# Ledger of designs, part 41: VHH binders against Putative glutamate--cysteine ligase 2

Target 1, 372 residues: Putative glutamate--cysteine ligase 2, of Gloeobacter violaceus (q7ni89)
Amino acid sequence: MTIPFQSSTAPTLGVEMELQIIDPATGNLTPRGPELVTFCEEHPEVGLVVKPELVQATIEINTGICKDVAQVERDLTTQLTLLRSVCRERGVSFLSAGTHPFARWRERRYTQTPRYRALVDKHVWTARRMQIYGLHVHVGMPDGDTAIQVINQITQYAPMLLALSANSPFWEGDDTGLDSCRTKVFENLSSAGLPFRFENWEGYENLINVLLETGSIGSQREIWWDIRPHSDFGTIEVRICDATRTLAEVLALTALVQCLAVYFRRLYENGEEIRLLHPGIIRENKWRACRWGLEGELIDPLTLKGVPTRKLIEQTVGEMQSLAAELGCSAYLAAIPAILASGNGATRQRRIYSQSRSLVAVVADLEAGLAT
Short names: E, the ipSAE of ESMFold2; O, the ipSAE of OpenDDE; V2, 0.75 times the mean of E and O plus 0.25 times the DockQ between their complexes.

## First folded at step 22 (VHH; framework vhh_7pa5_2)

Design z2 (from x3 with S31D D62K D105N; at its last look DockQ between E and O 0.01; V2 from the best seeds 0.00; counts 0 for: pae E 22.6 > 2, placed apart)
Fold by ESMFold2, look of step 22:
Structure z2 (fold): chain B 372 residues (1-372), chain A 123 residues (1-123)
Amino acid sequence: as target 1 above (372 residues)
Amino acid sequence: QVQLVESGGGMVQPGGSLRLSCAASGFIFSDYYMSWVRRAPGKGPEWVSTISYGGGWTSYAKSVKGRFTISRDNAKNTLYLQMNSLKPEDTALYYCAKGREWLTNSGFSLDVWGQGTQVTVSS
C-alpha cells in the first residue's frame, strides 16, 4: 500500500514540548494532566491547547504551523503564559526536563482515577516506565523522497542535538552517570532509536507495510525513531532532544534543526553528492552524546577521529550562519555558544545537586527555567 | 589506476578451509572500507563481508557469520578472508571490492572490483 505524503513546500516549523506537571509543595509529579486537558477542551476561549500523554503527569503543548522561529517563539510564549495562569489557578506547576529527578514511575496513588484505569491496563508495565519528556521539531518537506534524503543526512547530526539538549541525569533519585538517561529508557522500545536509512520513499513504505501486516506496529505513529517522516503533516520530525530547561534552548535547537533540514534539502534538490556516515558510527556518536553530553568527543565523519563535541557543534553552527540569516533565525541560533560555554541541562542539574545535596533544589531550578 | 587482485581460491572438501587474499594498488588502501562479494553460478552478486579502514569494525552476511573472518594488513595493502567450515553452497567466484565514502542501510557502496578467485567446495 502507498503512504501519501502531504506536501509542505516551505520549510515550515512545528514544535512540541512535553512538560511535567508537579505539586509545587513537594516538587513531585502529580497526575493532573488529564484534568488540564479536560479544562482546556471545555474552555476553548482560553486559547490554551494542551494534549494528553499516556504518562499521566505529562502534558504536551504545541505551536501551530509556523513559517519561522520567530513565530515558534510567539506561539510557545503565548502557550506557556496561558499554561502558567491555568496551572496557578489549579495549584500546580510545571517544568521541562528529560526526566523528573526523583519521581518514581511505579507511584500508583496518582493513577487510581476510574477514567484512566482502562488506559493503564491496556499499556501494562512497559508503558508506565516511560516517564520521559522530549522536545520535538517538525520541518515541512515538499515530498516523501526529499523527506527521506533529509532524514538520512540529519540523522548524522542527531548526536550533536542530543548533546546540546541532554537534561536527564537523574532517574528515580539516582544519578545515572548519563547526561541523557531518557535516551536509554526510550530505547527500551523496539520501535525507538536511530532511523534506518532508505533509498527513497518507496523503501520506507515497504518497511512500514511489513511492520503493519505482521502486527509489529498498529500504525505509523508507533514508529518512535529519533527522526522520522510524518506523512500526515508533510514533515520530518526530529525527536532526539531531551526536554530542555528553557525556552531559549528550545528556540536554539529549533533554529539549528531548521537550518540543517533546509541545508540538506537544497543539496538534494541541486543534485549535490551527499556523503553519509556509516550507521554504526552514528550509533556510537549517539552513545557518546548520551553518556558525556558536551564534555566528550564525537567521531568526525570525515577523518574518523574523535573530536571534542563542542568543537564539532561550533563548526556546524558556523556553517549554518548564512542560512540562519536567510531564514531569519540568526538571533536564536546565537544562543548555542552560551549552551556550549555553560554546559547542557545535565551539567546544570548535577552542579546544583553537588552544591545543595537536594533533588528538590534541582526541581526548583528546573521549574524556574520556564517561570518567565 | 585502482587494481584489486584476488588469490587463494581453489577446490576444497566440505568442512575444509581456505584463506583468500586481495592485493590492492593504485590508491591509499588504509583510507577505504574493503569488502568481499561472491557470485554463484546463475545467481547475482551476494555481499559477504566488509571491514573498516583500520579493521576495528567488521560485518558479515548471515550465511557466513561465525565461519568466515575478514581481516586486513594495511602495511601490505592486503585484504583477507579466512573461510572455515566450508559448505557446497559457498561455491562461487569471490571478489574483493573497494568501498565508497558513504553507506546505505543494506550494505556498503562498492565502486571497484577485482577479477575474482574461484572457490569450489565439493567432495
Scores: ipSAE 0.000, ipTM 0.108, lowest interface PAE 22.6, mean pLDDT 83
Fold by OpenDDE, look of step 22:
Structure z2 (fold): chain B 372 residues (1-372), chain A 123 residues (1-123)
Amino acid sequence: as target 1 above (372 residues)
Amino acid sequence: QVQLVESGGGMVQPGGSLRLSCAASGFIFSDYYMSWVRRAPGKGPEWVSTISYGGGWTSYAKSVKGRFTISRDNAKNTLYLQMNSLKPEDTALYYCAKGREWLTNSGFSLDVWGQGTQVTVSS
């Protein structure tokens, strides 16, 4: 069966933020997500849309279709402002991070709908501890073949995106030693991880059809690759990033993703030589990014030698400057050097803990990230 | 082209029942949350109900909760609204609506609406 790809001629953007709902008194997760979802639906005049998630202490907000990063900023700023008000009135707060510093997955409440019950039944332990939070960025693509080619290319940069965004050092009160323990929790799902490489859209269709026909998946939505096509939206979806502390970080990553997507699209459209890094090297780089974040080394896709992660990111960002100017996202991309200098979210969380010896203090710092 | 076509409306007495249907085309039906919205004469649009991709999650306005049931058949690309215990205040034009890309849909986040089907509850 053919899977049609909805055409998006412009590199439009859509951003999804998974947020943690917190009890201000304890700093812990509170299962108040469904209440927020219901309130927003019953009060459309508020102008806020909130999505439910598997874990009741989690909500998702989404932009509309945005033409540029500036529109993403306006959209998310408005939504976050509204969400802040709604939460305040209900005595809850929210923050953005890949994991909660001390919340225990065994204490989480799950959405009790047939869909989520089925999901948990199917994936059991691998799904039950999914108290993780990611940033998802959509970029419009003109057709399926282009989408596949861009995904093949941008996957090579997924480790850099992970290193920049890594914001999940703690799991259930313990320092995991990883900058992104979210990554390792997510990888336990059977359909998670780096995307497979395809020659074209037909190759992708063939796989998806087999998975659908065999009951391996009920829909393409059950494909949880770090980067995946979204045929109905006409986009590629970059899912590798941890939820970041601030909106500025969200926008910086969005800008970088847009630049990369457009860059590789143009290469493909122009018939330029395509460099493909061996999947084994990408896998290793993803591990390195997960483990050491910005403080480690990645294998340079050109030289096939280890280089400091910061340098590789700086180089990549430098190469995107012209395109960023064209796309109007230079100001957002300009936040990345500061991140490189000060460290990623994991570094920040560990710093706060080392100074305060309090994970509650870490939560407070995270909460402050979206307060303004 | 995305199309939504509502049917099943009509005139009923208070306490009666109706079942609305919405035939969807032009998009992958199962990839979107779907909603019902209604507009009474002289009033603005009112959100009624939303259903998730596979129907595992549903939500209702307080005014219809316990009386209305939203459902969907993804194999048929059809959305349903079972309306029981109808009241005069339920009189409205009922719209089937599709959400925007990557949005969970409430009344104002919907990008495509049908033409509507009229429901009149009167003695």
Scores: ipSAE 0.005, ipTM 0.270, lowest interface PAE 11.8, mean pLDDT 91
ESMFold2 (binder alone), look of step 22: mean pLDDT 80; pTM 0.812

Design z3 (from x1 with S31L D62S Y103F V112S; at its last look DockQ between E and O 0.01; V2 from the best seeds 0.00; counts 0 for: pae E 21.4 > 2, placed apart)
Fold by OpenDDE, look of step 22:
Structure z3 (fold): chain B 372 residues (1-372), chain A 123 residues (1-123)
Amino acid sequence: as target 1 above (372 residues)
Amino acid sequence: QVQLVESGGGMVQPGGSLRLSCAASGFTFSLYYMSWVRRAPGKGPEWVSTISYGGGWTSYASSVKGRFTISRDNAKNTLYLQMNSLKPEDTALYYCAKGREWFTDSGFSLDSWGQGTQVTVSS
């Protein structure tokens, strides 16, 4: 069966943020997500839409279709402002990070819709531990073949995005030694991880059809690759990033993703030679990014030598400057040097902990990123 | 150390215009929301306007909406406030203020202020 790909001629943006709902008195996760969802549904005049997630202490907000990063900034600023007010009135707060520093997955409540019940039933323990939070960035693509080619290319940069965004060093009160333990938790899902390479859209369709026909998946939504096509939206969806502490980081990553997507799209459209890094190298780089974040080394896709992660990111960002100017997202991309200089979210969390010896202090710092 | 230096204030007739500038230093300018706050004689501080990191989002107090425009140049680390159709009630000391890393729609969650620039609207 053919899977139609909705055409998006412009590189439009959509951003999804998974947020943690916390009790401000304890700093712990609180299962108040459904209440927020219901409130927003019952009060459309507020102008806020909140989506439920598997874990009830999690909500998702998302932008509409945005033409540029500035519109993303407007949209998310508005939504987060509204969310702040709604949460304040209800005595809860929220923050953004790949994991909660000390919350225990065994204490989580799960959304009880048929969909999520089925998901937990199917994936059992691998789903029950999914108290993780990611940033999802959509970029519009003109057709399925283009989407596949861009995904093949941008996947090589997924490790860099992970290193920049890594914001999940703690799991249930323990320092995991990883900058992104979210990555390792997520990889336990059967359909998670780096995307497979396809020659074209038809190749993708063939796989998806087999998975649907065999009951392996009920829909394409159950494909949880780090980067995936979204045929209904007509986008590629970059899912590799941890939820970041601040909106500035969200916007910087969004800008970088947009630049990369447009860059590779243009290469493909122009018939330029495409070099693909061996999947094994990408896998290794993803591990390195997960483990060491910005402080490690990645295998340079050109030289196949280990190089400092920061250097590769700097180089990549430098190469995107002209395109960023064209896309109008230079101001947002400009945050990346500061991130490189100060460290990623994991570095920040560990610094706060080292100074305070309090994971509650870490939570407070995270909360300060988005909420009052 | 965070430094904010306002300029561009002065005396103008009602209906006149002024453009305020704020030179920022000592922090990564593009990573913070910036705001203008003013204090009129005998009154408490009043939030005037806020602009987001890249300038994609702006907000204004109802009292200045449609007359004032906030903008920023991140390459120059400079915040601006274009004030048109000035009224006597706009007379105040105007402060440039640095937001926290999180955004705010008010000037009261700000962590750093400048010394201010005086704006006087009088016939």
Scores: ipSAE 0.827, ipTM 0.919, lowest interface PAE 0.6, mean pLDDT 94
Fold by ESMFold2, look of step 22:
Structure z3 (fold): chain B 372 residues (1-372), chain A 123 residues (1-123)
Amino acid sequence: as target 1 above (372 residues)
Amino acid sequence: QVQLVESGGGMVQPGGSLRLSCAASGFTFSLYYMSWVRRAPGKGPEWVSTISYGGGWTSYASSVKGRFTISRDNAKNTLYLQMNSLKPEDTALYYCAKGREWFTDSGFSLDSWGQGTQVTVSS
């Protein structure tokens, strides 16, 4: 039927970080997520809000509704500080990466809520392989029609966001050859992948209603597209990014997403050309980002020729400088040149493995990224 | 060589109308997006409108939306701009411009343009 979109006239932000709970002695995943969730629910005075995830060794932290990236930074810093304290008392630790370098999915325990049991029942083998972790960024939108138009445009930038954030080169002890194997594991779910292109909100509603009426999904929250509208929050949600190693990377990507969202919203509101790349080219660029990260080329939407991924990102960041200043996020966006110079998380993980020949050393380095 | 020749400018009163034309040669007109750009006295260039290859998609600057209509005739290699409800703020030298790429013109990345045609709106 009708899916109401809750308006957010300002380009507000929400950030969700999916985190891995590890045993510091072994570096392996430990199924202590439900324990942490229960503790935080029973002790609201601690001020830490964590959400459960499918795998018991996983938790999610999120910000409230933030007006700018500086507020996102304060909120995440507070929550990470509290999480470190709670984890230390319980003899566990945590890290951020798109996959765990060596943990095996057959050895995992899953959260036993009705929602997650239904997910496992429906997706079976594919759901049990979901030892993957992302970074999700919400940006407020004034209405559904605007959200759809902005999604159509930002989807063309999803490959750049993936290339910057790729942090999952290893799967169950093997170098996958990909910078983001999380991307390929996630695509095994029937409702994941690049979003479909819609003309407007009504087009989105029509599809969602068919999926609900046929029992193909139980709610809109089972839509796991790389970028999706979130009608209850009045946002678009960018979900393409791997969980990055550091908070600085989280904030840089958040800044870039906010800038892109505002830029395309204003183009739409001004009636300027909405140019859409063929979906097949976006899919190829997503593959290139998944495979080579920053070290490859993306098909340039203007020339339809391969251009170094780093160059396209530099150009995009340059084009966003005026908006970044207006939105107060220039300092966070300025971290992207450092990412381009040193490489993404996948480059870092491979470098450490090359030097140490130890995936335990890779995990230790990932853990250090949030230890501050 | 690419040639773009604008015509149809002139003086009109506020509220009046003009129709600009741009004759194109030296390239395959039907393969390119085409744009109008204007330069007002004391101002830099301002994008006005863009039209796709076959004319099925058009876009306008907010300052002219609802008053100006871009069109093209691929058989005659001609681009048009119908300007209605003209305001003194529309006074400018109007340029016809060819996009750089076959696929899209990214917010009027202009490769070639003509000499322009003057539009003056005053009582």
Scores: ipSAE 0.000, ipTM 0.105, lowest interface PAE 21.4, mean pLDDT 85
ESMFold2 (binder alone), look of step 22: mean pLDDT 81; pTM 0.819

Design z4 (from x3 with D62S K65E; at its last look DockQ between E and O 0.01; V2 from the best seeds 0.00; counts 0 for: pae E 17.0 > 2, SAP .687 > .668, placed apart)
Fold by ESMFold2, look of step 22:
Structure z4 (fold): chain B 372 residues (1-372), chain A 123 residues (1-123)
Amino acid sequence: as target 1 above (372 residues)
Amino acid sequence: QVQLVESGGGMVQPGGSLRLSCAASGFIFSSYYMSWVRRAPGKGPEWVSTISYGGGWTSYASSVEGRFTISRDNAKNTLYLQMNSLKPEDTALYYCAKGREWLTDSGFSLDVWGQGTQVTVSS
């Protein structure tokens, strides 16, 4: 069957932040997400729109369709300011991280809508462990063929995006040894992980049709690849990132994703040669990013040798400077050197834990990341 | 092509019972949640009930809970709705529907095939 792609001729942006609702006295997850959703729906004059998630202690905030990162910043700043106020009035707080450092999945309540209950029924054990939180970035694409080519290229950068955003070193009170354990929890779903490589949109359609016809998926939206086309929005959706601690990190990653998407779109449109790495090398680099974050090495796509992850990111950001100026996102992209210097969220969480020996202190520090 | 064919409607007096069936073809029935939706005279569509893939959970609109029972037979690709203690307010065209998306924040995205089956409850 044909899967129509809704055209977005400009490289517009959409950002989704998954947030954890906590009890500020204990730092533990609290299942007050549905309450917040209902309040916001009943009080549109507040101007805050939140979406529920499978886990009741989770909510999602989203931008509208933004022309640039500056508009993303304004939308998210407004929504975070309103969310702080609503949460304060109700005696709860919120934070952003790929996992909660110590909350246990068996003690959490799930949203009881028919659709979420159907999801739990299908995915059983794996759905019950979906206490993970991501950052999703959409970039508008003019058509499906372009979207596929850009996805093929950006997938090679997914390990850098993961290394920058990794913010899930703890699982149910234990240091996992990974910078992003969220990545490994998510990969337990059959439709998650790195996207497969396609020649064009037709190739993507062929696979999706087989999966639909066999009942392997119920819709295209059950494809949870790290980067996927979103045909209804006319975008590519970058899903590899953990929920980062701060808005500045969200905006830096959004800027980098937009720059990469525009860069590779233009190469494709200009008929320029497009080189693709072996999928096995990309998978190895994803593992390295998951395990060591910024502190490891990635296999350099040009030399096929191990290069410090920080250096490769610095080179990529340097290559994007001219495009960032054109897109008006230089100031946001400029935050990446600061991330490289101070470490990703996993580095920060481990430092706080090492100094305090308290995961409650880690949660308090995460909470502070969105306080302003 | 996905095809859903409803049957089992009819006329019944208040307090009576009916059992609706929906024959499904053109997709892997056991891989989808299934729903009943009804449309009363002069009203828009009203969600009635939903059942999970294997039948492990069910849910009902408050107006029918305790009186209606949804079930499915995955070996026969058939969805059922047992309707007991019927009231005049249950008079409607009843449609079965296949879910369109798994994870949404809005109401159900439904696919409905056929003309539905009429249930009329009158004295």
Scores: ipSAE 0.000, ipTM 0.157, lowest interface PAE 17.0, mean pLDDT 84
Fold by OpenDDE, look of step 22:
Structure z4 (fold): chain B 372 residues (1-372), chain A 123 residues (1-123)
Amino acid sequence: as target 1 above (372 residues)
Amino acid sequence: QVQLVESGGGMVQPGGSLRLSCAASGFIFSSYYMSWVRRAPGKGPEWVSTISYGGGWTSYASSVEGRFTISRDNAKNTLYLQMNSLKPEDTALYYCAKGREWLTDSGFSLDVWGQGTQVTVSS
């Protein structure tokens, strides 16, 4: 069966944020997501749409189709402002991070729709622990073949994106030693991890068809690769990033993803030679990013030597400056040097904990990123 | 040290225009929402306008909506307020203010203020 790819000729953007709903009194997760969803549905005049997630203490907000990062900023600012008001009126708050610092997955309530029940039934323990939160960035692609080629290329940069975004050092009150424990939790899903390489869209179709026909998946939505095509939207979806504390970080990552996507698209369209890093090296780099974030080293795709992660990111961002200017996202990309200098979210969380010796204080700091 | 320095204030006739500037230093300018707040004689601070990190989002008090325009140049670490169709009731000391890493929709939630620049609208 052919899988049609919706054509997006412009590199349009869509951003999804997974947010944690918390009790302000305790700082813990509270299963108030469904209430927020219902409220927004019953009150369309508010102009806020909130989507449910597997865990009831989680909600998702999404942009529309945005032409540039500035529109993403406008859209998300509006939505988050509304969300703040809605939450405040209900005595809840929210924050953005890859994990909650001390919440226990065993205490989570799950959405009871047929879809999510089926998901939990199928994946059982691997799904029940999914109290994790990611940032998803969509970039429009003109066709499936282009999407596949861009995915093959951008996957090599996924570790850098992870290192920048890593914001999940704690799991159930414990410092995991990882900058992104979200990554390791997510990898427990059978369809998670780095995407496979394909020669073209037909190759992708062949795999998807087999998975559908055999009942391995009910839809393409059940493919949870770090980067995946989204044929209905006509986009590639970058899913590797942890949920970040601030909107500034969201926008910086969005800008970088857009630049990378457009860069590789142009290479492909121009018939330039494509060099692909061995998947084993990408896997290793993903681990390094997960483990050490910005403080480690990555294997340089060009030299195949270990280099400081910060330096490699700095170099990459530098190479994207011209394109960022063209795309109008230079101002947002400019936040990355500050992230490199001060550390990623994991570094921040650990710093707060080291100073306060309180995970509640860590939660308060995270909350201050978006909700206060 | 965080520093905000306003300029561009003055005296103008009703219906006139002014452009305020605020030079920022001591922090990563592009990582914060920025705002203008004003204080009229005998009144408390009034929020005027806010602009997001990259300027994709702006908000205005109803009293200035359609007349004032907030903008920023992150490369210059400068915040601007274009004020058109000025009214006597716009007379105030205008402050540039640094927001938190998130949205600031009131003057009271701002963490750092400049010294202000005086705007006087009088016939």
Scores: ipSAE 0.774, ipTM 0.897, lowest interface PAE 0.6, mean pLDDT 94
ESMFold2 (binder alone), look of step 22: mean pLDDT 80; pTM 0.813

